VHH binders against q07589. Designs and how they scored, part 6

Target 1, 356 residues: q07589
Amino acid sequence: MSRILVIGAGGVGVITALSLWLKKESDVSLVVRSDYDRVLKHGYTIESCDYGRLEGWRPHHIYSSVEDAASAADNQGYNYIVVTTKNIIDGPVNSRVSNIIRPVLEKNKELHGPQLTTHILLVQNGIDIEKEIWAEFPREQYRYTVLSGIQLIGSTKIGSGHISQVGQDHLSCGAFDPQDAAAIQAANDFVRMYSNEGQNFVEFDPRVRYSRWKKLLYNAAINTSTALVGLDVPRCLEFGVNKKSTEIEVFHPAMREIIAIAASEGIIIEEEFITMFTEITRKKVFKPSMCVDCEKGQLMELEVILGNPIRIAKRNGVATPTLSILYNLLVLVQAKLKERKGLLKFDEKTATLVDE
Below, E stands for the ipSAE of ESMFold2; O stands for the ipSAE of OpenDDE; V2 stands for 0.75 times the mean of E and O plus 0.25 times the DockQ between their complexes.

## First folded at step 1 (VHH)

Design h2 (framework vhh_8h63_2; at its last look DockQ between E and O 0.03; V2 from the best seeds 0.00; counts 0 for: pae E 10.0 > 2, unsure alone 62.7 < 65, grease 24.8 > 24.2, placed apart)
Fold by ESMFold2-Fast, scan of step 1:
Structure h2 (fold): chain B 356 residues (1-356), chain A 119 residues (1-119)
Amino acid sequence: as target 1 above (356 residues)
Amino acid sequence: ELQLVESGGGLVQAGGSLTVSCAASGSIFSINAMGWSRQAPGKERELVAGISSGGSTYYADTVKGRFTISRDNAKNTLYLQMNSLKPEDTAMYYCAALYSEWDLTYDYWGQGTQVTVSG
């Protein structure tokens, strides 16, 4: 029986833990931070379009921190570490994915040495998110694989210990390194353990980097623009000049730039996705996740959605006028959020940023 | 540009069978998850069946065991075989390309094809 640690108790993480728990093929642990006391006493209330209504639900184990999960007396190591937290590269250093997983990876190595391979599944947006893990954990010292999880789900935490899922649970899982046979096997095994026939939609992803670039057509153009202006997608489309300027001069140019960057590294994204993503959103009154994060005062996944694509573009000689304007304006929005949280300090007497 | 054209709808008696099909233009059909959604008068649209690019399937509880989704990537065509039809299955059926945000599921659909089950 695989032992799986899910880190992140938002809408995605809780449903991930629930699906694994319902399948009864794994021992599921969940790291619950702000809702720990509520969940410990009362469990989760879940309203799911796929899994039904549950009251008082808990996975097999809950921990208040990653450190506690790593050091628990009953911990025999983890076969999978599933990371569902937001990936905010420019946020606090202790929130970096490599730092989040480090206690678990170190404890697994201590308890099992070379006998246990740990599979790190990143259920997070963006491109190049796996590279810091490879850089921080030398393969001579650690036995692990890195897996990609693209979760196409509509699930949110609507209260303490309360999850609402209104969009189908659709998970695409694959290996970041397509030559890593162990990673490919681990991804297929995760798909099997996660799949609940008739309730969710789960698939092995043989083309991880393609899938991530494809998702960025939407995230880098529409999540970003809506976050900048604080409007839902239909309002962005309808409020444009002649009801056309937003899609023609903002969304479509940003999407074409993403396609050009992907092509610069040998990945062809079909132009038809530009039309598909625009039409899918035209009549859906909602705010994408980056817009919601901004409005709640939470830091945005800015670097993995825009920063990394732009850095790839610069290395490969691809022009990104639209993405760069969106990025630089959202850097200011992100700085405003950081200032409000005490992560940045501005000296009004000298009119300068206080550097550290 | 992706265009979806549904066909095959019509009037069927309760207990009967019907196959609706969706002809897709554009190169993305074979590499994207596809599905069927329906909307009955006075009700919200619901996803009834989905199929991944690799062939994994999903069915809503209301139709599982009765409906079968399939795809022909060479013909860019999506099918929904509907068996043991009930009056409650009466709806406009839409072919959908499936895409989800972390906080909301999106579906793209064509003009639809009407299925009416009498009883």
Scores: ipSAE 0.021, ipTM 0.515, lowest interface PAE 7.9, mean pLDDT 87
Fold by OpenDDE, look of step 2:
Structure h2 (fold): chain B 356 residues (1-356), chain A 119 residues (1-119)
Amino acid sequence: as target 1 above (356 residues)
Amino acid sequence: ELQLVESGGGLVQAGGSLTVSCAASGSIFSINAMGWSRQAPGKERELVAGISSGGSTYYADTVKGRFTISRDNAKNTLYLQMNSLKPEDTAMYYCAALYSEWDLTYDYWGQGTQVTVSG
């Protein structure tokens, strides 16, 4: 039986753990940070469109930290690490994905050496998110694969120990390295272990890079711009010059730049997705996730959604005038958020950033 | 097309009671989780109460025992009954909804209703 550690206990993480648990093919551990005491005492209350109502639910194991999970009494190691936390590269150092998973990788290495391959599933937004892990953990010393998870789900934490899922879970899982046979197998195995027939939807993704670029049309254009201005999508559209400027001068150009970057890698994203992503949002009075994060004073997934694409563009000689402006302005917004959180210190006497 | 409109805010004395309402209209079929958040001047927005489609409720510790969230599905209306109000409850109160369509999740908020509690 595979031992799976889920890191991140938000709406996505809890439902992920629940799906695995219900399938009964995995030993499921969940890291619960802020709600640990409550969950330990009372379990989760879950209202799920996929699985119904659950009260007092717990996975097989609950831990307050990744370190505790790594130091678990059974010390058998983990086959899978599922990361559902936001990927914020420019956040606190201890929040980097490589640092989050390090305790488990180290423990697995200690316990089993080369006999255990750890499969790291990143259920996160953005592109090139796997590179951090590859750079931090040499293959000569560590045995692991990195898997991509793209999850579309309507699930949120509505309170401590309370989860509401109103949208069916759709998970696409594949290998970041399309030539990694072990990763491909691990992804397929995960699909099997995750699939609950008639409840959730899960599939193998043979085109991880394509899928991530496609999703970036929405994230890099609409999520970022709305976050910058603090408006829902319909207001962004209607408040534009002649009710057209936002779409024509911001959304579409940004999406086309993403398409161009992908093309520079030989990945062809269909132009029809520009229309699709624009139209599905036109009459929906909603704020995208990045916008909500910003309003809540939470750091944004800025680097993985805009930073990395722009870096690729620069490397490949692709012009990104729209994305670049969005990125550079949002860097300032992110800095403002960091300052409020005490992560950046600005000396007003000298008008300079204080280096820690 | 989903719209959330809050109402019922106003000025109330400490110890008093007030009920705020949120009317949902449009594509409400996929609205299953709703809640109230509030934001006081200079403070971050905080979740006050939540209710799922199945009727499960959550309350922040600061309002537990004093506030009651409820939903009338027939009227597509969310309510927050606030009792034993305190000056620290003064804030703009926002109705929130989790909405899912196609393969995307959206967060909806209304324009808010102001609640002021005088000490």
Scores: ipSAE 0.023, ipTM 0.380, lowest interface PAE 5.8, mean pLDDT 91
Fold by ESMFold2, look of step 2:
Structure h2 (fold): chain B 356 residues (1-356), chain A 119 residues (1-119)
Amino acid sequence: as target 1 above (356 residues)
Amino acid sequence: ELQLVESGGGLVQAGGSLTVSCAASGSIFSINAMGWSRQAPGKERELVAGISSGGSTYYADTVKGRFTISRDNAKNTLYLQMNSLKPEDTAMYYCAALYSEWDLTYDYWGQGTQVTVSG
């Protein structure tokens, strides 16, 4: 009944599509890039702590690109676009979220006008991720809402068409604009369509910006630091000077800076979360997502996690000595990743960048 | 100090009932979704019941209709009432704060309380 397009077929996106499909309240489409042929022929193999083992599973539709999905939905459109891709603002232009979703929104405007409102659910890390969408798609010309999804799940692609979910799915979904009644209703409807009672944990988030700033304590301090050094969290803590310097001189100061930036925007984050986020990661031997992305040679979500809060801090006069050091070092790591991907070229004879 | 302390576990006959409790620091209790997880020998931890700060509840299929999660704001205490207990409910039961970005959804919990169901 609701037509839902899930963009991104990593561990998060596939389980998102599966959860919607299992509820049987929506028509689920998934954009599958590199695995498209394998999934078309054989479906997914999924090993899920929430849903058990599935063999040969497909959502109702799969497509190799967003353009193809938009064309195939011609007369129907999509009620929801769920974006589970990494948000790499400083990456290739076609990787910007506005460009990823544009084929659907342009098709909607051309064929449906004001008759179809499309709800854009961003299941992506970071702060201010909705601003690009508002800037690129004026509400006078496009009918949409923007929703926030914070999904806490341990799910990864372990092979072509093979997904392993070892961490239980918890989704919090809400409206970026708390004054937008249509967005609030759409978020509540998504919670209902995604909830498989007894199998996952899904709830409406009435304070989206607060929730994202709170998550930034972990992301801006721990996710970034582990990515910089290539270590899991317990190693970062144990390898510190006297087993203390990492938390006292890196994690905690970075988190306090985030709290101060959030406060300058009118968002009060309780200081005990500094201790909570440090302690819950102390004994869990795993590498956070940014660390994993960096090790795989993939670009990091650097700007939405660290660049955006620093820009807010500069505008509001908030000091960020710890975050600024982390950011500037990670800009160099991101440049290394871009160079390896051919997105940046350095001329060793002149010691300069080539035609940026 | 952030604390979660479970109590109330024990040995119970199949078909019986048991209530486990969790005393939590007020900051954790007020801010986070709370839950009960369990771990049986040879199995991974499993969230069996959750409750949001606003009172919305979640139950795993294996316990739905038999278990009830509740909270007492005045005492900062989380409860799990377990009825119609089965031998497969035997596990260490942990009180947990459920907000996690880690590969496992459980992120802060106490030492646990053992529930053993014998037939």
Scores: ipSAE 0.005, ipTM 0.345, lowest interface PAE 10.0, mean pLDDT 86
ESMFold2 (binder alone), look of step 2: mean pLDDT 77; pTM 0.775

Design h3 (framework vhh_8h63_2)
Fold by ESMFold2-Fast, scan of step 1:
Structure h3 (fold): chain B 356 residues (1-356), chain A 120 residues (1-120)
Amino acid sequence: as target 1 above (356 residues)
Amino acid sequence: ELQLVESGGGLVQAGGSLTVSCAASGFTFDDYAMGWSRQAPGKERELVAGIYSGGSTYYADTVKGRFTISRDNAKNTLYLQMNSLKPEDTAMYYCATEYLTGSWYTFDYWGQGTQVTVSG
């Protein structure tokens, strides 16, 4: 029976743990932070379009920290670490993915050495998110694989211990390194364990980097623009000059720049996706996740959605005028959010940023 | 421009069969999940069947065992084979495609519809 640790108890993480628990092919542990006391006493209330209504639900195990989960692993360790937290690489150091998973990787190494391979599944947006893991955990010292999870789900926490899922649980799981046979096998195994026939959709992703660049056509153009202006997608399209300027001068140029960056590393994305991603939400009153995060005063996944693509563009000689303007304006929005949270300090007497 | 054009609707007797089709254009059909939604007079629109890029299918309990969804990627065409039709199957049938969320519940891009009327 595979032992699986899910880190992140937001809408995505809780539904992930529920799906694995319902399949009955794994032992499921969930790290619950702010809601720990409530969940320990009363369990989760879940309203799911796929899984129905549950009261008092909890997975096989719950822990208040990753460190506690690692310590409680006994002699067995964890076969999978599923990370569903927001990837905010410009946020606090202790929130970086490599720092979050470190206690589990160290414990697995100490208990099992090379006989246990830990499969790290990153259910997070963006490009190059796996590179921090490879940089921080030399493969000569640690036995692990890194898997990509692209989750297309509408699930949110609407209260303490209360999850509402209105969008189908749709997961694409694959290997970041397409030459890593162990990672490919682990991804296929995860798809099997996660799949609940007739309730969700889960598929193996044979082209992880393609899929991530494709999703960035929407995230880097539309999530970003809507976050800047605080408007849903149809309003952005209708409020443009002559009801055309937003799509022609902002969305389409940003999407074309993403296509050019992907092409610079050998990945071709068809031009029809520009039309597809512009049209799919034209008549849907929908605020993308980055827009919602900004409105709730939460830090945005800015670096993995725009920062990393722009850095790749600079290395490969690809011009990014539209993405760069969006990025630099959103850096200011991110700084405003950090200042409001006390993570950034400005001295009004000297008119300068207070450097550490 | 993304376009979904439904056809094949009509009047059929209870217990009969009918196939509706949807011609898709303006996007890479093979990579997207496709579905059929319906809306009966005075009722909310409901998703009745879906087919994913890999061929896996979903059916609403009301149609399970009677309807079959299929796709022809070479022709960019989606089909819904409807068997053992009942008067309560009378509705406008809309071809739909999944969105960035991949959510069958939130299908919002669909065609003009084709009317299916089942007489008793």
Scores: ipSAE 0.000, ipTM 0.226, lowest interface PAE 14.0, mean pLDDT 86

Design h4 (framework vhh_8h63_2)
Fold by ESMFold2-Fast, scan of step 1:
Parts: structure tokens; sequence; C-alpha cells
Structure h4 (fold): chain B 356 residues (1-356), chain A 120 residues (1-120)
């Protein structure tokens, strides 16, 4: 039976743990931070469009930290580490994905050495999110694979220990390195363990980088624009000049720039997706995750959604006028959020940023 | 790889009914989210209905209450039952498969389409 550690107890992470638990093919551990005391004593209240209503639910194991999960007396290592937290690479150094998973990778190496391959599944937005892990954990010293999880789910934590899922659980899982046979096998095995036929949709993703660039048509154009202005998608579309300027001058140009960057890497994305992604939420009063994060005063996944695409564009000679303006304005929004959280200090008497 | 072939299109009078079907080949049909999109001459493609592997459905406001999407996993077939048809429903109807979610879709497999013409 596979031992799986899910890191992140937001709407996505909790439903991920529930699906694995319902399948009865894995031993599921969940890292719960702010809600730990409530969940340990009372379990989760879950209202799911796919899995029904559950009261007092908990996975096989609950831990208050990644370090505790790694050090637990019952911990014989983990076959999978599923990371569902936000990927804020410009945030505090201790919040970086490589630092979050480090205790588990070190403990797995200590306990199992070359006998255990640890499969790291990143259920996070963005491009090049796997590269930090490859850079921080040399393959000569650690035995692991890195897997991509793209989740299209409407699941929110609406209270302590309370999850509401109103959009279907849809997961695409594949290998970041398409030449890594072990990663491909691990992705297929995860799909099998996650699948609850008749309740969710989960599939193996044979084209991880294509899928991630395609999702960025929405994330880099719409999540970003809505976060900048604090409006839902229909308001952005209706409030534009002649009810057209937002889609024609902002969303579509940003999407075309993403298509051009992907093409510079040899990945062709069909232009029909520009219209498809714009229209899907036109009549739904919906605030994308980056907009919600900004309004709650939480740091945005800025670098993995805009920063990394723009860096790829610069290396490959692709012009990004629309993405670059969105990025540089959102850098200021991110700095405002960091300042309000005490992560950034400004001296008003000297009008100068207080460097670290 | 999943292959999709639509059928059942034709000419129908306003207020009438028509069912279009999509036959899928491949052993993984039951695991795919499926949808119906349409494209009228000179217009952009519109997603009109979707159904996930669990049977949950989505309908565009333009067709809600008139169209019903359903799937038969044993026959590897997707259906769209269209009632109270209007001239504005005239379009080429395409079957699609892969990623589906009520707030966002990605479709990677498409059929060649079947023409529906509503007179009136």
Amino acid sequence: as target 1 above (356 residues)
Amino acid sequence: ELQLVESGGGLVQAGGSLTVSCAASGRTFSSYAMGWSRQAPGKERELVAGINSGGSTYYADTVKGRFTISRDNAKNTLYLQMNSLKPEDTAMYYCAARDYYSDSFWYDYWGQGTQVTVSG
C-alpha cells in the first residue's frame, strides 16, 4: 500500500486526501496547519458535489507540520509527497517548495536510501515549478521523481475544518520529465489510486508542458488582470470600453503572448483556446484564485504565472508588452501585500526601501 | 487515442426536436469528460453542454432547459437531446473530450462535426 503525504489543507488538499482515502489503496497523511486542533479533535465537515456530505472525516494520519510528519514514529518513509500549497517563490525563504519538502526527502533518504524512490507531485499553477526541486536536490544524492498535477476543481475552505466543493474534481497527472520512465509509471499509479469512477475525473497527462502552457492562457491573462483591479471576470468584460476593450486589448493580447512563448519552445497551442477561455467565465460571477488571494491579503503566485513565462520569453527573443505591464504592476501589488504583512519595510522619513 | 464521430444532424423546423450522437472508439471513454460545442457561420465556437465521468452536467444559458446531455459508457456514445429548437440553434455541432470543469474546460479531442439546421 502506498504511503502518501499531502501538504496543504486548503480546499484542494483536503479533497485530494479524501479521494485517496475513499479509494482504500493508500495510507494517507495530511499536514494541517491553522486548523490542526479542530481537525484532530473533530475531523472535517465536507460538502462535496462529487463525494457527498461527510461529518467528522479525517485521513489515516494528521500532522501539524511537515517536520512532524517526517519524524513520526509510524513514518517508514513516503512513496508520494503531494504538494497543494501556493507556490510563492518570491515569498519567505522557508515557504519555498524545496524547503517545505526537504525534511521528508532527507528522512526518506535516511530511512530507505536507494530502495525508495519518492514521487513529488506538484498540484500547483505555473511553469518551471519543477526546476527548483531539480536544482536543490542533486539526483546523485536523492532518489525521486517530479510529477505534475493540474487540478480543475472548485473547492474552498469556508471555515475551520469546513470544506465546500462546488466544481467537479478533475485532475491531470503526468511526468515533468517525459523521458523519466519511473516518473511516468508513478503518475499512472497515482491516477489509479486517485480514480473513483463515477465520482471524479482523473487522467494521465502525456504532455505536461503543453498542458501547463495551455492553462496559462487563463492564469496569465485573467487571474492576473482580475487580481490587479479587484473585479470578477464578468465585471472586467462588461466594464471595458464598449464592453470589448478588456477582452480585445488585455485578455487576448496576453493570451497570444503566452502562445508565442510556448511556440518558441516548440509547443503549439491552438488559437481557438483564446476564445474558449475568455467565454467560459463570461457569464459566471467568478473571482480567480489570484484575485481572491490579493483581496484576502495573501501573497499571489506571481512568479510562477508571469515571472517565469517572461524570463523564458526574454531568453527566446519573444516580445511580451502586455504580460510585462501586468507583471510589473502586480509586483507592486505583491510588495504592498508584503509590506502589510511585515515582510517588507519602508522608511517614510527617508522615502527608501529598508533592504533586508 | 480517443476518436470521435458525430451523427444525427439534419434539418428540423423551429419548435422541433433532434438528437445528435457521438460515437467514441477506445477503451477509456468512461474516464473522459465530454462536451458539445457548436459553431454557426461567421461566429465563434460556443460550448453548449458538458458531462463529466460522474454524470454531473453543465449547460450554457442559451440552451439551459431545452437541451439534455447524456452518456452511455457501455456503448461509448455521447448524446445531445435538443428540444424547442430555434433558428439561432443552427450550427455545426462538435463532440469533444478530455478536460472538463464547470468553470473552465480544455478539450483535446474533437470530432469532425454534424450540421444542424433549424428553419422557421
Scores: ipSAE 0.000, ipTM 0.146, lowest interface PAE 16.5, mean pLDDT 86

Design h5 (framework vhh_8h63_2; at its last look DockQ between E and O 0.01; V2 from the best seeds 0.00; counts 0 for: pae E 14.8 > 2, placed apart)
Fold by ESMFold2-Fast, scan of step 1:
Structure h5 (fold): chain B 356 residues (1-356), chain A 121 residues (1-121)
Amino acid sequence: as target 1 above (356 residues)
Amino acid sequence: ELQLVESGGGLVQAGGSLTVSCAASGFTFSDYYMGWSRQAPGKERELVAGISSGGSTYYADTVKGRFTISRDNAKNTLYLQMNSLKPEDTAMYYCAVTYSGEWFTYSGDYWGQGTQVTVSG
């Protein structure tokens, strides 16, 4: 039976653990931080459009930290690490994905060496999110694969130990390295273990980088713009000059720049997706995740959604006037959030950022 | 111009069958996840069936075994074959395209005007 560690107990992580638990093909461990005491004693209350209403639910194992989960692995180890946390590479060093998973990778290596391959599934937004893992964990020293999870789900924690899922569970899982046969096999195995016929939808993704660039048409143009102004998508469209300036001069130019960057590395995304992604959200009153994160005072996935695309553009000679303006303004929003959280200090006497 | 046009609805006796169709235009139909959602008076819109670009399908428990979703990429058409219809299947049926986002629903981020299906007792 595969041993799976889910890191992140937000709406996505809890439903991920539930789906795996319901399938009965894996031993499921969940890292629960702020809700640990409540969940340990009372379990989760879950309201799911796919899985129904559950009271007092818990996975096979619950841990308050990744370190505790790693220590409890004993002689078994973990076959999969599923990371559902926000990927905030400009956040605190100890919150970096590579640092979060390190205790598990070290323990698996210590106990099993090359006998156990750890499959790291990143259920996170953005491009180039796998690269820090490859950089931090040399393949000569660690036995692992890196998998991409694109989760298309509306699931939110609405209270301590309480999850509400109103959008269906749709997961696309594939290998970041399309030539890695072990990663391809691990992705297919995860799809099988996650699949609950008639309750969710999960599929193997043969074109991970294409899928991530395509999703960035929306995330880099619309999530970013809404986060800057604190408005839902329909308000952004209607409040524009002549009800046209937002889509014509902000959303569509940003999307076209993403298409140009993808094309510069050989990935073609048809321009019709610009129209499609704009139209499918035009009448839906909702705030994208980056906008919600800002309003909750949480750091944004800024670098993986805009920073990395812009860096790729610079290397490949692609102009990004719209994305660069969005990025530089959101850097200021991110700094404001960091200051409010005590992660940045500004000295008002000298009018300078404190470099500590 | 993005368009979804549903057709094939009507009045059917309980136990009967009906096929609804959706003609799509203005986008590369074969590249998108497509679904059928329904909404009965006084109830929320619910997804009943979905189909990926690769042909993988999803069905709500209430319709599984009775409904079949299919797509014809050459004709840019989505189908829902409904068998063993029950009075509780009475609803407006909407063809939908779904976006890959954090608030994802198969009920469709963009849908047509709908086609009414009424099942008599």
Scores: ipSAE 0.012, ipTM 0.495, lowest interface PAE 8.3, mean pLDDT 88
Fold by ESMFold2, look of step 2:
Structure h5 (fold): chain B 356 residues (1-356), chain A 121 residues (1-121)
Amino acid sequence: as target 1 above (356 residues)
Amino acid sequence: ELQLVESGGGLVQAGGSLTVSCAASGFTFSDYYMGWSRQAPGKERELVAGISSGGSTYYADTVKGRFTISRDNAKNTLYLQMNSLKPEDTAMYYCAVTYSGEWFTYSGDYWGQGTQVTVSG
């Protein structure tokens, strides 16, 4: 039986833990930070379009921190680390994925040496999200794989210990390295352990890089634009000049730039997806995740969604006028959020950032 | 323009079989997740079967073992083979399309006008 540690107890993480728990093929641990005491005492209340209403639910184990999960006296090592947190590479150092997962990797190595391979599943947006892990954990020193989780789910935390899932869970899971047989097997095993037939939709993703570039059409054009202005997609479309300018002059050009960047990396994304992503969101009066994060005063996944593709474009000589404007404006929004959180300080007397 | 056109519905006796089809146009069919939803009179729409771009399938418990979803990418056509039909399978059957992303379900980010399946008996 696999021991699975789910990190991140937001709407996605809790439903991820629930789906694994319901399948009854794994030992499910969840890291629950600010809600730990409430969840320990009362469990979760979950209203799920997939699973119905649950009250008082807990996974097999809950911990207040990753460090506590790794240090637990009866910890036999985790086969999977499932990261559902936002990937904020320009945020606090302790929130970086490599630092979040390090206690588990070190404990697994202490307990089992090379006999336990740790499968790190990144259920996070963006491209090149695996690179920091490869850089921080040389494979000659650590036994692990890196897996990609692309999840379509409408699930939010609506109160302490209260989760509302209004969109059916669809997970595509695959290996970032298509030459890594262990990663491919681990992704297929996770699909089996996560699948609740008739309730969610789960599949193996044989082309992780293609899938992430394709999703980036939505994320780099729509998710970012709505976050800039604090509007849902229908409002962005209806409020545009002559009800046309947002899609014609913002969404579509940004998506075409992503397609061009992907092509420069040898990945062909069909232009029909530009219309597809616009049309399937046109009537959805619901704010995308980056917009919601910004409104909650939380940092955005800016670098993995816009920064990384722009760096690739610069390297490959691809023009990105629309993406660059979106990125540079969102850098200012991110700095405003960082200042509010005490991560940046501006000295108004000198009109400069404080360098400490 | 996205178009999903269902066909093949009709009246069938209990225990019988029927195949419904969905002709798709206006998008690259092979790249999308497709599904069948149904809505019985006076009931909410429910997803009964799904198929990924790679051919992985999903079935609701109420139809598992009796229904088979398939796709023909050369013809841009989605199929649902329904066997051992029961009166409770009576519903309007809708073809649906969705994408791999953050907010959409297989019950349909877009769907057609449906084809009626009526099971007597």
Scores: ipSAE 0.000, ipTM 0.205, lowest interface PAE 14.8, mean pLDDT 87
Fold by OpenDDE, look of step 2:
Structure h5 (fold): chain B 356 residues (1-356), chain A 121 residues (1-121)
Amino acid sequence: as target 1 above (356 residues)
Amino acid sequence: ELQLVESGGGLVQAGGSLTVSCAASGFTFSDYYMGWSRQAPGKERELVAGISSGGSTYYADTVKGRFTISRDNAKNTLYLQMNSLKPEDTAMYYCAVTYSGEWFTYSGDYWGQGTQVTVSG
């Protein structure tokens, strides 16, 4: 039986753990940092459109930290690490994915050496998110694969130990390296272990890079712009000049720039997705995830959603006037959030950042 | 063994034209996205043009309207026709193939030894 560690106990993480647990093909561990005591004592209350209402639910194992999770397994390592936390490259050092997974990778290496391959599934937004892991953990020393998880789900933590899922779980899972046979197999295995027929939707993704660029049409254009202005998508559209300027001057140009960047590296995203992404959100009064994060004073996934694409664009000679403005403005918004959190210090006497 | 051999580079005057070629071997050429990259002294390598297996093309903004990428699958050859050349086009030009067959990646690209293009002002 595969041992799976889920890191991140938000709406996504808890439902991910639940799905695996319900399938009964995995030993499921969940890292619960903030609500550990409550969850340990009372379990989760889950209201799920996929699985109904559950009271007092717990996975097989609950840990208060990744370090504890790594230490708890006597002679057994983890086969999978599922990371559901937000990917904030410019956030606190402890929030970097490489640092989050390090304790488990080190333990697995110690326990089993080359006999155990750790499969790291990144259920995260953005592009080039695998590069951090590949750069930080030499493959000569560590045995691991990196898998892509692209998830569409409406799930939120609405209280301590309380999860509400109102949108069906759709997960696509594939290998970041399309030539890595072990990663491909691991992704297929995960699909199997995750699939609950009639409840969630999960599929193997043979085109991870394509899928991530496609999703960036929405994230790089709509998530970012709404976060910047603090509006839901319908208001963004209706409040525009003649009810058209937001779509024509912001969303579409941004999406076309993403398409151009993808094309520069040989991936063709269909133009029809521009219209599709706009129309699916036109009448839904909701704030996208990045917007919500910003409003809650949480750091945004800015670098993986805009920073990395723009860097690729620059490298490949692709003009990104719209994305660049969005990015540079949101960098300031992110900085404001960091300052509030004490991650940046500004000296008003000298009008300069305080050097570390 | 995968091989990419560039040719056709040389010295050309500003406003002139040049065609560089890439002979590919060791893989099914027709199935892969191919491209041209260039690297000028002191600058990073940049993608100039790309062409899919199906014939879709990409061009960097700096070369749009001046350069044309094409392929002959029967000859396993990639071409870059460069017109209206400028001094800023001076660079080592590299033929590139994606290892994945779908996209260029930092870890999955192969390129040849390159061919030098020099444009005099």
Scores: ipSAE 0.000, ipTM 0.230, lowest interface PAE 13.9, mean pLDDT 91
ESMFold2 (binder alone), look of step 2: mean pLDDT 80; pTM 0.805

